# VHH binders against Chlorophyllide a oxygenase, chloroplastic (CAO): the designs that were tried, part 6

Target 1, 101 residues: Chlorophyllide a oxygenase, chloroplastic (CAO), of Arabidopsis thaliana (Mouse-ear cress) (q9mba1r221to321)
Amino acid sequence: WYPVAFTADLKHDTMVPIECFEQPWVIFRGEDGKPGCVRNTCAHRACPLDLGTVNEGRIQCPYHGWEYSTDGECKKMPSTKLLKVKIKSLPCLEQEGMIWI
Key: E = the ipSAE of ESMFold2; O = the ipSAE of OpenDDE; V2 = 0.75 times the mean of E and O plus 0.25 times the DockQ between their complexes.

## First folded at step 2 (VHH; framework vhh_gefurulimab)

Design a3 (from g12 with S52Y V102I; at its last look DockQ between E and O 0.03; V2 from the best seeds 0.00; counts 0 for: pae E 10.9 > 2, unsure alone 61.1 < 65, placed apart)
Fold by ESMFold2, look of step 2:
Structure a3 (fold): chain B 101 residues (1-101), chain A 122 residues (1-122)
Amino acid sequence: as target 1 above (101 residues)
Amino acid sequence: EVQLVESGGGLVKPGGSLRLSCAASGRTFSTYAAAWFRQAPGKEREFVSAIYGSGDTTYADSVKGRFTISRDNAKNSLYLQMNSLRAEDTAVYYCAAQETYIYYESDEYDYWGQGTLVTVSS
């Protein structure tokens, strides 16, 4: 496990971008309040997801509004039929005031 | 197991058209996400276009409006219609296929063709 963020920095509507394992990741809270860690790159246009917003436990890319859950599955594609798209995710837990991956 | 064989590359003048083909053996393209990538000499491989099992398509900004991806399930083939070609479109074009789920990075496609060269010059 690697500690990458403080619990106090991760609110329900915020994101914590990190670099770990030589790759960009972003941490955000799901609808259940638990943290998740996904690649910080939208599958659609390579837009960094941390430039977007967190809405009701889903991170939304600002480019075309694709939304991802904390397991990396794309849950909404506003302009198209929903496709089975998943971005990479890492195991993530919250303990001792920290977020761990 | 899927094998991909590309064809249709060649020399063309600016403003011209080419149609690239990718024939698959084994599973049909209707089962996989399929894509075209390209790589110019000395540059990194870049995304061009993808088509998904649903029929939905995506395009890189640099080719949007000029290139059209399509597939023919009866012939188990993927196509890229390239119109209004420019010198900057010169590259080796690769056909790629994967499971229905797509991963953004090119390294995560399961199957790749050998590439077909497209040269756009006078």
Scores: ipSAE 0.000, ipTM 0.156, lowest interface PAE 10.9, mean pLDDT 76
Fold by OpenDDE, look of step 2:
Structure a3 (fold): chain B 101 residues (1-101), chain A 122 residues (1-122)
Amino acid sequence: as target 1 above (101 residues)
Amino acid sequence: EVQLVESGGGLVKPGGSLRLSCAASGRTFSTYAAAWFRQAPGKEREFVSAIYGSGDTTYADSVKGRFTISRDNAKNSLYLQMNSLRAEDTAVYYCAAQETYIYYESDEYDYWGQGTLVTVSS
């Protein structure tokens, strides 16, 4: 486990982009308030997700509005039939004022 | 919150051109999906065009090839260039912005301008 962000910096409507394992990731809080970590790349057109917003515990791509949960599952695909799409995610926990992955 | 104010409406003859503007304030306009809608007298409000966060665009079939949506991030503004105008383009045109998804339904947009009237008549 590696500390990667401060709890204080991770609000319900904020996200923290990080570089880890030579890949871009983004941390945000899910619907249950728990932190999650997913690849910072939309499955649709590879847009960085940290350029978007966090809405009701999902991270939303600013390109076409694709929405992902903390487990990386795509939950919404505006103007597209929902497919089984999932981006990579990392285990994430909050402890001692820090976010860990 | 985003405030939207449309301008550029007016009277134009068929075949003419008009450019609508939408000035945004409050938050950076480029961070939101934006769209133009229109409502003709006695008709329901209908989708005209939208621009994605990335800049990709979509158009209603009725205006495709004639209208062009664009934005200027530096001016925090949205535009609608309307060419080859027709009588059936007569409507109040509304600028809209949303914080979430690109939709064609008006009820999915969070912010609206007051509208600007476009009248196409000979």
Scores: ipSAE 0.021, ipTM 0.269, lowest interface PAE 6.0, mean pLDDT 87
ESMFold2 (binder alone), look of step 2: mean pLDDT 79; pTM 0.821

Design a4 (from g12 with T100E Y104F; at its last look DockQ between E and O 0.74; V2 from the best seeds 0.00; counts 0 for: pae E 4.6 > 2)
Fold by ESMFold2-Fast, scan of step 3:
Structure a4 (fold): chain B 101 residues (1-101), chain A 122 residues (1-122)
Amino acid sequence: as target 1 above (101 residues)
Amino acid sequence: EVQLVESGGGLVKPGGSLRLSCAASGRTFSTYAAAWFRQAPGKEREFVSAISGSGDTTYADSVKGRFTISRDNAKNSLYLQMNSLRAEDTAVYYCAAQEEYVYFESDEYDYWGQGTLVTVSS
């Protein structure tokens, strides 16, 4: 486990981008309020997810509006038939005032 | 459980076409998500295209409109039709399979072929 953010910095509907293991990641809270960590890369590589928004426990890609849950599963694809897609996710733990991956 | 073998690579001139094939063993391949990745000399492995178990497709921006992924479940095979080839498409092309989901990250795929070399040069 590696500490990557303060609990206080990850507010409701907020995201925290981080660089870890030489890859970009983004941390946000699911509908259950628990933190999750997903690859900061949408299906359209030109647009990282941290340029989007977090609403109701999902992070939304700013390019086509694809929505991902904290486990990396794509839950919504506006204007497109839903494709069974996941992006890489890491286990997250919230403990000692910090978020760990 | 699944073994993958690619074929169809070769030397082609800019503007040419190639069709890559990926032959799979096993009865379950037809329901798997399958993808093509490529690795150019001195570069990291990158996503090219994928097809879900239900047949829905997605493409990297660099190949949209030029490449077409398809599958033939009766033949347990995956294909990549490559048109309007450019020098930048020169790479070893890999077939990959994952039981349930399409991923854009190569390390999420469980089954891989050995690769087939595509060279686009005059």
Scores: ipSAE 0.262, ipTM 0.650, lowest interface PAE 3.0, mean pLDDT 82
Fold by OpenDDE, look of step 2:
Structure a4 (fold): chain B 101 residues (1-101), chain A 122 residues (1-122)
Amino acid sequence: as target 1 above (101 residues)
Amino acid sequence: EVQLVESGGGLVKPGGSLRLSCAASGRTFSTYAAAWFRQAPGKEREFVSAISGSGDTTYADSVKGRFTISRDNAKNSLYLQMNSLRAEDTAVYYCAAQEEYVYFESDEYDYWGQGTLVTVSS
């Protein structure tokens, strides 16, 4: 486990982009308030998700509005049939004022 | 673990048709998401089409209406019917598989075939 962000910097509507294992990731809080870590790349057209917003525990891609939960599962595909699509996620926990992955 | 082997590639004229096959072995293929990717010379590998374990399909905009992805779980096989082929479809086509979920990014797939070359030329 590695500390990668401060709890204080992770609000319900904020996100923290990080580099880990030579890949881009983004940390945000899910609907249950717990932190999650997913690839910082939309499955649709590879847009960085940290450029978007956190809405009700899901991160939304600013390009086409695709939304992902903290486990990386796509929950919304505007104007498209919802397929069983997912992006990679990492285990994430909050402890001692830090976010760990 | 799943092993994938593509076949069916070849030379075809513009406007022609070709059917690619991907034979899966190892574990049961029916629950896996499967996809076709392609890589043209000097270009990056790009998404072509995918089919979920439940049979839902998706296509890149460049192949919609021309290509059809399908699977035969009894034969542990994946297919890509390519119609109205164009010169820009020339590429090595790869079969890919991943457990359960469909991905549009190639680096998300753990299992790959060796690829089969499709050349569209007059």
Scores: ipSAE 0.168, ipTM 0.586, lowest interface PAE 1.7, mean pLDDT 92
Fold by ESMFold2, look of step 2:
Structure a4 (fold): chain B 101 residues (1-101), chain A 122 residues (1-122)
Amino acid sequence: as target 1 above (101 residues)
Amino acid sequence: EVQLVESGGGLVKPGGSLRLSCAASGRTFSTYAAAWFRQAPGKEREFVSAISGSGDTTYADSVKGRFTISRDNAKNSLYLQMNSLRAEDTAVYYCAAQEEYVYFESDEYDYWGQGTLVTVSS
């Protein structure tokens, strides 16, 4: 386990971009308040997700509005039929005032 | 566990057509998402098209309107109809499979064929 962020920095509508394991990741909270870590790249057009928004536990890509839950599953594709698409996620937990992956 | 074998590659002139096939054996193919990737010489492997277990399709922008992915779950097969071929389509084409979800990144797929070469030249 590696500590990568402080609990106080991760609010319900914020995201914390990090670079770890030679890959870009972004940390955000799901609707249940638990943190998750997903690859910081939208599956549709490779747009960095940290340029988007977090709303009610989903991170939304600013380019075409695809939304992802903390496990990396795409939950919304605004302009097309929803397809079972996933981006890579890492195990993520909150302990001792910190976020760990 | 799942074995994939591509066929149908060859030499074709620009504007021509080819149909690629991927025969799957082993586990039930219908529960897998399946995809085509391609790799041109000196380039990284890139996404071409995918089809979910339920039959929903997606395409890279560079091939939309020219390529059609399909599957026949009774024959455990995946197909790629390639029309209006261009020199830029020259590559080794790979079929890939992964349980449940479509991924656009090649490193997320567990099962791969050995590839079939498509050459588009005059």
Scores: ipSAE 0.129, ipTM 0.551, lowest interface PAE 4.6, mean pLDDT 82
ESMFold2 (binder alone), look of step 2: mean pLDDT 83; pTM 0.850

Design a5 (from g12 with T58Y V102I Y104W; at its last look DockQ between E and O 0.94; V2 from the best seeds 0.00; counts 0 for: pae E 7.2 > 2)
Fold by ESMFold2, look of step 2:
Order: structure tokens, then sequence, then C-alpha cells
Structure a5 (fold): chain B 101 residues (1-101), chain A 122 residues (1-122)
């Protein structure tokens, strides 16, 4: 496990972009308030997700509005029929005032 | 549960076309997500294209408009039609399958072929 962020930095609608394992990730809170860690790259156009928003526990890419839950599953594709697409996620836990992956 | 074998690689001049095939064996893979990846010497394996079990297609930006992925469930096969080839397309091309989801990350795929070499050179 690696500590990658402070609990205080991860509020309801914020994101914490990180670089770990030579890849970009982004941490955000799901609808249940628990942190999740997903690849910081939207599946549609490879847009960095940290340029988007977090709303109701989903991270939304600013490009075409694709939304992802904390397990990486795409939950909304505004201009296209929703299809079975995921981005990579990592195990993520909150302990000792920090976020760990 | 799925064994994959690629074919159709070869030497082609810039601007040319090539069609890759991936034959699946074992159980029918028609419900699996299937994808093409490629790996140039000294580089990481990169996503090229994918097709869902329902037939929806996705492409990396670098190949969009030039490559077409398709599948033929009767032949249990996956295809990649590659047009307007460039030197930068030179790589070993791999087919891959995943039970449920399309991923852009190669390490999320369960089944892989051995690869077929495509060389684009004058």
Amino acid sequence: as target 1 above (101 residues)
Amino acid sequence: EVQLVESGGGLVKPGGSLRLSCAASGRTFSTYAAAWFRQAPGKEREFVSAISGSGDTYYADSVKGRFTISRDNAKNSLYLQMNSLRAEDTAVYYCAAQETYIYWESDEYDYWGQGTLVTVSS
C-alpha cells in the first residue's frame, strides 16, 4: 500500500490527480463517500479526467460528458447509447488520515 | 477458455492496405469484447481498436478513419482492415479478448494471441 493523498484534500466534489506506477490516476469520492482511484484518461478521447468534474459520486469527462464510477465502469454516455466500457481502477482505502492505493 | 491466433501480417509500402485476421477457438467468443493492440520495438503495447459483443466499435485516435475493426461470429473471427498505412504503424499486432468489458489497458484482457508482424516500409 502507498499513501498518495490526505483525507482532508479529498472533499465531496473534488479530485486529487496523482502519478503512480508511471501512470496518471485520479482519486475521487463515490456516492457512498468512499474514495476510489481510476485511470486519469477518459476512454472516449483520452481526455484527462482531472479536467472534468465530480458530481454525485461520478467523475465526468469535460469533453463529451462520459461519466465513471469509482470502480471505473462508464455509467453515462450522453450522446451515445450506454455500452459496456470500463477504465482501469485500483484498490483504494482511507485510513490514518490518508488515502492509500 | 479462448485461444486466439492472428494472421495476415506482412510487408507493405506506405499508403498500402492490409487485413489482419484473428481466429478464435474453444468456446464461442461472440459475447466477448475483442480488441487489437500493437507493440513497436522498445515501446509499450498500445490500444488500436475494440469491438463489443454487441458489435459497437472503438478506435484509438491515431488510427481512426484508417482502420476498421469487425467480427464474423459464424467464423468465430475478428478482423482489422488497415488502410493508408504509415511507417508508424509498424508493429506486432495482437488480438485480445475480455469476457465483459472493453478496456484501453492491455493488462485487463484475459486472452491473447501470439501476434502477427506488420512492417510498413518503402
Scores: ipSAE 0.013, ipTM 0.410, lowest interface PAE 7.2, mean pLDDT 80
Fold by OpenDDE, look of step 2:
Structure a5 (fold): chain B 101 residues (1-101), chain A 122 residues (1-122)
Amino acid sequence: as target 1 above (101 residues)
Amino acid sequence: EVQLVESGGGLVKPGGSLRLSCAASGRTFSTYAAAWFRQAPGKEREFVSAISGSGDTYYADSVKGRFTISRDNAKNSLYLQMNSLRAEDTAVYYCAAQETYIYWESDEYDYWGQGTLVTVSS
């Protein structure tokens, strides 16, 4: 486990982009308030997700509005039927004022 | 467990066409999400196309309109029809399978073929 962000910086409507293992990731809080970590790349057209917003525990891509939960599963595909699509996620926990992955 | 074997690779001129096949064995392939990836020399493996168990298809922007992914459940096979080939399509093409979801990340797929080389050159 590695500390990668401060709890104080992770609000319900904020996100923290990080570089880990030479890949881009983004940390945000899920619907249950717990932190999650997913690839900072939308599965649709590779747009950075940290450019978007956190809506009710899901991170939303600003390009076409695709939304992902903390486990990386796509939960919303505007203007199309929802398909079984995921982006990679990492285990994430909150402890001692820090976010760990 | 699923075993995958690619075939159909070869040398083709720009603008030409090629059809890749992936034969699956071991378990029923029809319920798996299946995908094609490719790796060019000196580059990382990249997503090309995928098809879900229900037949939904996905394409990388670089191949959309030129490549077509399909599956034949009776033959337990996956195909990639490649038209209007370009030099930048030169790569080893891999067939991959995942039990539940479609991923753009290659490391989320559990089963892989050995790959088949596609060379597009004048």
Scores: ipSAE 0.040, ipTM 0.481, lowest interface PAE 2.8, mean pLDDT 91
ESMFold2 (binder alone), look of step 2: mean pLDDT 83; pTM 0.849

## First folded at step 3 (VHH)

Design c01 (from a4 with R27F T31S; framework vhh_gefurulimab)
Fold by ESMFold2-Fast, scan of step 3:
Structure c01 (fold): chain B 101 residues (1-101), chain A 122 residues (1-122)
Amino acid sequence: as target 1 above (101 residues)
Amino acid sequence: EVQLVESGGGLVKPGGSLRLSCAASGFTFSSYAAAWFRQAPGKEREFVSAISGSGDTTYADSVKGRFTISRDNAKNSLYLQMNSLRAEDTAVYYCAAQEEYVYFESDEYDYWGQGTLVTVSS
């Protein structure tokens, strides 16, 4: 486990981009309030998720609006049929005022 | 043994077409998501296209409108029809399979083929 953010800095509508294991990741809270960590990349490498928004526990890609849950699963594709898509996610632990991955 | 075997690569002029095939064996391919990735010399593998077990497709922006992915589950095969080829499409093309989901990151795929070289040059 590595500490990557303070609990107080991660609110329901915020996201924290980090670089860990030589890859970009973004941390945000699901609707259950628990933190999740997903690869900071949408369906194409040119679209980082941290340029998007967090709404109702999902992170939204700014390019075509695809929405991802904290486990990396795509839950909504506004302009097309929902395809079973997942982006890589890491387990998160929230403990002692910090978020760990 | 689990295997994915690509074929159909070759040399083609800009504007030409090629059809790549990938034959799967040793697992229940029909239930898997399948994808094409490519790797140009000195670069990491990049996503090209994917198809879910149910047949839904997605494409990288660089190939959308030019390439078509398809599958034939009765033949345990995956295909990539490549039209309007450009010099920038020159790469080794790999087919890959993932048990449940389409991923855009290559490191999430369970099985990989050996690759087939596509060269687009005049």
Scores: ipSAE 0.318, ipTM 0.681, lowest interface PAE 2.5, mean pLDDT 84

Design c02 (from a4 with T31S S54E; framework vhh_gefurulimab)
Fold by ESMFold2-Fast, scan of step 3:
Structure c02 (fold): chain B 101 residues (1-101), chain A 122 residues (1-122)
Amino acid sequence: as target 1 above (101 residues)
Amino acid sequence: EVQLVESGGGLVKPGGSLRLSCAASGRTFSSYAAAWFRQAPGKEREFVSAISGEGDTTYADSVKGRFTISRDNAKNSLYLQMNSLRAEDTAVYYCAAQEEYVYFESDEYDYWGQGTLVTVSS
């Protein structure tokens, strides 16, 4: 486990981009308030998710509006049929004032 | 258990067409997500196209409009129809399968074929 962010800095509507394991990731809170970590890339096309927003516990792609949950599953594709898509995610722990992956 | 074997690679001129096939073993393949990845010399393996267990498709921007992914569940096979081929499409093409989801990261696929070489050259 590696500490990647302070608990206080990960607010409900906030995301924290990080670089770990030589890859870009983004950390945000799910519907249950728990932190999650997903690859910082929209699955449809290579575009960073950290340029988007977090809405109702999901991170939204800034270009196409695709929404991902903290486990990396795509939950919404505006104006198209929902395709079963996942982006890579890492387990997260929140303890001792820090977020760990 | 799923095993994958690609075929259909070869030498083709720019602007030409080629159809790749991927034969799978086992009854479970028809419900799997399946994808094509490619790797050019000296480059990382990149996503080309995928099809879900339900038949929905997605494509990399570089191939959209030129390539078509399809499957035949009765034959337990996956296909990639490649049209308007360019020198930049030269690569080893790999068939991959994942039990439930389409992923764009190659390391998330559990089953892989050995690859088939596609060379686009005049």
Scores: ipSAE 0.299, ipTM 0.671, lowest interface PAE 2.7, mean pLDDT 82

Design c03 (from c01 with S52T; framework vhh_gefurulimab)
Fold by ESMFold2-Fast, scan of step 3:
Formats: sequence, C-alpha cells, structure tokens
Structure c03 (fold): chain B 101 residues (1-101), chain A 122 residues (1-122)
Amino acid sequence: as target 1 above (101 residues)
Amino acid sequence: EVQLVESGGGLVKPGGSLRLSCAASGFTFSSYAAAWFRQAPGKEREFVSAITGSGDTTYADSVKGRFTISRDNAKNSLYLQMNSLRAEDTAVYYCAAQEEYVYFESDEYDYWGQGTLVTVSS
C-alpha cells in the first residue's frame, strides 16, 4: 500500500490525478462515497480521464462521454450500445485521513 | 491445455490485405471476450481491436475503417481482416482472451497466443 492523496483533497465530484508504478492513474469517489483508482486513459482513444468530469460517482471521458465506475467498468456510452468494457483499476483504502493504493 | 494459435501473417505490399486467424482450444471460447494486440519493433504492445462474447466490436482509432474483427464460435476461432495495410501496421500480432470484459490494457487478459508476424513493405 502507498499513500497517494489526503482524504480532504478528494471531494465529491472531483478527481486527483497521480502517477504510480510508472503509469498515470486518477482517483475519484463512487456514488457510495468510497474512493477508487482507475487508469488515467479513456478506453481506445488514450485520452486522459482527468481532463473530463466526475458525475454521479462516475468519471466521464471528455472525448466520447464514456462513463466509468470506480472499479473501472464502463457504465455508459452515449450514442452507442453499451459494451462490456473495463479499464484497469487498483484497490483503494481510505484510512486515517489518507487514500492508499 | 488452454491454447490460442495465430496464423495468416506474412509479407504484403502497402495497400494490400491479410486475414489473420486465431484458433482457441481448452476453454469455453464462445463466452470470452477476445482481442488482437500488436507489437512493432522497438515499441510497446498496443490494442488493435476486440470483440465481446456477444459479438460487439471495438477498434483502435489507427485501424478503424481498415480492419474488421470477427469470430466463429462454432469453430472456436477469432479473425482479423486487415485491409489498406500501411508500413506502420508492421508488427507481431497476438490474439488474447478475457473471461468477461474487453480491456485495452494487455496485462488484463487471461490467455495469449504466440503471435504472428505481419510485415508491410515494398
């Protein structure tokens, strides 16, 4: 486990980009309020997700509008059929004022 | 026991076509998501195309409109029809299978083939 952010810095509907294990990641809160960590790239476009928004516990790609939950599952694809797609995610632990991955 | 075996690679001229095949055995291929990845000389392995268990497809922007992924579950086979080939398509092509989801990261796939070389050169 590595500490990557302060709990206070990860507000509702915000995101914190980090670099860990030589890869870009982004941390945000799900609808349950719990933090999650996903690869900071949209699916097939390699667009950074941290340029998008967090809405209703999902991070939205600014290029396509694809929405991902904290476990990396794509939950919405505007203008197309929803495909069974995931992006890589890491376990997150929120404890003692810090977020760990 | 579990195997994915690619075939169909070769040397082609720019603008040419190739059809890659991948034969699956030892698992219930029809329920798996399947994908093609490629690795060019001196580069990292990159996503090319994927097909879900239900037959829905997705493509990398660099190949969209030129490549077509398909599957034949009765024959436990995955295909990649490659048209309008370019020098930058030169790579070893790998088929991969994932139990439930399409991923764009190669390290999320359960099973991998040995690869087949595609060279696009005049």
Scores: ipSAE 0.374, ipTM 0.728, lowest interface PAE 2.0, mean pLDDT 84

Design c07 (from c01 with S52T G53S D56E; framework vhh_gefurulimab)
Fold by ESMFold2-Fast, scan of step 3:
Structure c07 (fold): chain B 101 residues (1-101), chain A 122 residues (1-122)
Amino acid sequence: as target 1 above (101 residues)
Amino acid sequence: EVQLVESGGGLVKPGGSLRLSCAASGFTFSSYAAAWFRQAPGKEREFVSAITSSGETTYADSVKGRFTISRDNAKNSLYLQMNSLRAEDTAVYYCAAQEEYVYFESDEYDYWGQGTLVTVSS
């Protein structure tokens, strides 16, 4: 486990981009308030997720509106039928004022 | 023995067309999600297109409208029809399979083919 962010910096509607394991990741809170960590890349590399928004515990791609939960599963696709799509996620823990992955 | 074998690559001029095939064996291909990735010389492997086990498709923006992914589960095969080819489509194209989900990250796929070279040049 590595500390990657302060709990105080991760609000219900914010996201924290990080670089870890030589890859870009973004941390945000689910609807249950718990932090999650997903690959900072939408369906195609055209747009990082950290340029989007967090709403109701999901991170939304700014380019085509796809929404992902904290476990990386795509939960909403405004422009198409919902597909079984996931982006990579890491275990995430909130402990002693820090977010760990 | 699990295998994915690509074929159909070659040299074409800009504006040309090519159809890639991927033959799967040794596993229940019909229940898997399948994808095409490509890697240009000196570049990282990038997502091209994917198809779910039920046949829904998704495409990278750079190929949308030009490429069509399809599958034939009776033949355990995956296809990529490439139209209006551009010099920047030059790459080794790889077939990949994932047991449940479409992923855009190559490291999440269970099985990979060895690749087929597509060169678009005049």
Scores: ipSAE 0.300, ipTM 0.670, lowest interface PAE 2.3, mean pLDDT 84

Design c09 (from a4 with T31S A33G S52D G53S; framework vhh_gefurulimab)
Fold by ESMFold2-Fast, scan of step 3:
Structure c09 (fold): chain B 101 residues (1-101), chain A 122 residues (1-122)
Amino acid sequence: as target 1 above (101 residues)
Amino acid sequence: EVQLVESGGGLVKPGGSLRLSCAASGRTFSSYGAAWFRQAPGKEREFVSAIDSSGDTTYADSVKGRFTISRDNAKNSLYLQMNSLRAEDTAVYYCAAQEEYVYFESDEYDYWGQGTLVTVSS
């Protein structure tokens, strides 16, 4: 486990981009308030997700509005039938005022 | 668990067509997401197209309108119909599969074919 962010810096509608394991990741909170860590790349267009927003516990791609949950599953595609798409996610732990992955 | 074998590659002239096939072994292929990736010499492996277990599809912008991905679960097969081929489509094409979901990044797939070479030249 590695400490990657302070609990206080992660609000319900914010995200924290990090680099870990030589890959870009982004941390955000799910609808249950728990932190999650997903690859910082929208599956559809290889767009960084940290340029988007967090909406209802999901991180939203700035280009097509595709929304991902903290486990990396695409939960919403505004203009098309929902394709079963997933991006990589890492286990995430909140302890001692810090977020760990 | 599945094993994948591609076929159908070859030499074709610009503007021509090719149909790639991917034969899957194993009893659960129908529940897998499947994709085509390609790799040109000196370049990274790039996403081409994907199809989920329900038959919903997605395509890279460079191939939209020219390529069609499809599957036949009774034959445990995945296909890529390639029309209006261009020199830039020259690459080794790989079939990939993963349980339940499709992905756009090659490192998310556990099951791969050996690849089939497609050359578009005059």
Scores: ipSAE 0.269, ipTM 0.639, lowest interface PAE 2.8, mean pLDDT 83

Design c11 (from a4 with T58I; framework vhh_gefurulimab)
Fold by ESMFold2-Fast, scan of step 3:
Formats: C-alpha cells, structure tokens, sequence
Structure c11 (fold): chain B 101 residues (1-101), chain A 122 residues (1-122)
C-alpha cells in the first residue's frame, strides 16, 4: 500500500492523477463515495482520463465521452452500443486522512 | 484453457495488405473477448483491436478505418485484415484472449499466441 492523496482533496467531482508501478493512474470517487484507482487511459493510450471530468461516480473521457466506474468497467458509450470493456483498476484504501493504493 | 497460434505475417510494401489469422484451441474460445496487440523492437505491447464474445469490435485510433477484426466461432479463429499498411505498422503481432471483457492493457489478457512478424518496407 502506497499513500497517494489526501482524503480532503478527493471530492465527489475531483480526480488525482498519479504515476505508480511505472504506469499512469487516476483516482476518483464512485457513487458510494469510496475512492477508486484506474489506468489513466480511455480506449487509447494517448487519451488520458485526467483531462476529463468526474460526474455521478464515473470518470468521463474527454475524447468520446466514455464513462468508467471505479472498478474500471465502462458504463456508458454515448454514440455507440455499450460493449463489455474494462480498463485496469487497483484496490484503494481510505484510512487516516489518506488514500492508499 | 485456450491456446492461440498466429499466422499470416510477412513482408509488404507501404500501401499493401495482409490478413493475420489466429487459430484457437479450447471449447470456450467462442465466448471470450479476443484482441490483437503489437510490439515493435524496444517498445511495450500496444493495443490494436478487439472483438467481444458477442462480436462487437473496437479499434485503436492509429488503425481505425484501415484494419478489420473478425472471428469465426465455428473454426475457433480470429482474424485481422490489415489494409493501407504503413512503415509504422511494422511489429510482431499477437493475438490474446480474456474470458469476459475487452481490455486495452496487455497484462489483463490470460492467453497469448507466440506472435507473427509484419514488416512494412519499401
């Protein structure tokens, strides 16, 4: 477990990009208020999710609007049929004022 | 368990076409998500295209409109039709399978072929 953010800095609509395990990740809160950590990419390695938005517990790609939950599952594809797509996610722990992955 | 073997690689000139095949063994392949990844020397494996168990397809921006992924479940086979090839498409191409989801990260796939070399050179 590695501390990556302060709990107070992660609100319902914010995100924290980090570099960990030689890869880019982004941290945000789900609808249940719990933090999640997903690979900082949206269908393309060149499209980082941290340039997008967090709305209703999902992180949205700025490129095509795909929305991902905290477990990495794609929950919405605005202009196409919803496919069974996931991006890599890491376990998160919120403890003692910090978020850990 | 699923085992995968690629074929169809070779040398082509820019603008040319190739069709890669991936032969699968294992009774459950038809329900799996399957993907093509590629790796150029000194680089990590990058996502090219995937097809879900239900037949829906997705492509990396770099190949969209030029490559077509397809599967034939009766033959336990996955294909990648590559058109309008460019020098930057030169790589070892791998087929991969995952039980339920399409992923863009190579480390999320459980089954891999050994790879087939595609060289695009004039």
Amino acid sequence: as target 1 above (101 residues)
Amino acid sequence: EVQLVESGGGLVKPGGSLRLSCAASGRTFSTYAAAWFRQAPGKEREFVSAISGSGDTIYADSVKGRFTISRDNAKNSLYLQMNSLRAEDTAVYYCAAQEEYVYFESDEYDYWGQGTLVTVSS
Scores: ipSAE 0.341, ipTM 0.699, lowest interface PAE 2.3, mean pLDDT 83

Design c12 (from a4 with T58V K64E; framework vhh_gefurulimab)
Fold by ESMFold2-Fast, scan of step 3:
Structure c12 (fold): chain B 101 residues (1-101), chain A 122 residues (1-122)
Amino acid sequence: as target 1 above (101 residues)
Amino acid sequence: EVQLVESGGGLVKPGGSLRLSCAASGRTFSTYAAAWFRQAPGKEREFVSAISGSGDTVYADSVEGRFTISRDNAKNSLYLQMNSLRAEDTAVYYCAAQEEYVYFESDEYDYWGQGTLVTVSS
């Protein structure tokens, strides 16, 4: 496990972009308030997710509006039928004032 | 266990067409998500297209409108029809399978073919 962010910096409906394992990731909170870590790249257009928003525990791609849960599963695709799509996610732990992946 | 074998690669001129095939053997792959990835010299392996177990398709922006992914579950086969080929489509093309989800990250796929070379050159 690696410490990647302070708990205080990850507020409701915010996100924290990080670079770890030579890859871009973004940390945000799910509907249950628990942190999650997903690849900081929208599936279809390879656009960064940290330029989007967190809405109701999901991170939304700024370009086409695809929404991902903290486990990386795509839960909403505004302009198309929902496919079984995931982006890579890492286990995430909140402990001692810090977020670990 | 799924084993994948690609075929159909070759040399083609810009504007030409080519169809890649991927034959699956071993465990049934009719319910699997299947994808095409490509890797150009000196570049990372990139997502091209995928098809879900239910037959829904998704494409990378760079190939959308030019490439068509399809599958034939009776033949345990995956296809990529490539039209209006460009020099930047030159790469080794790989088919990949994942048991449940379409992913865009190559490291999330457990089953891979050996690759087939596509060269678009005049």
Scores: ipSAE 0.269, ipTM 0.657, lowest interface PAE 2.9, mean pLDDT 81

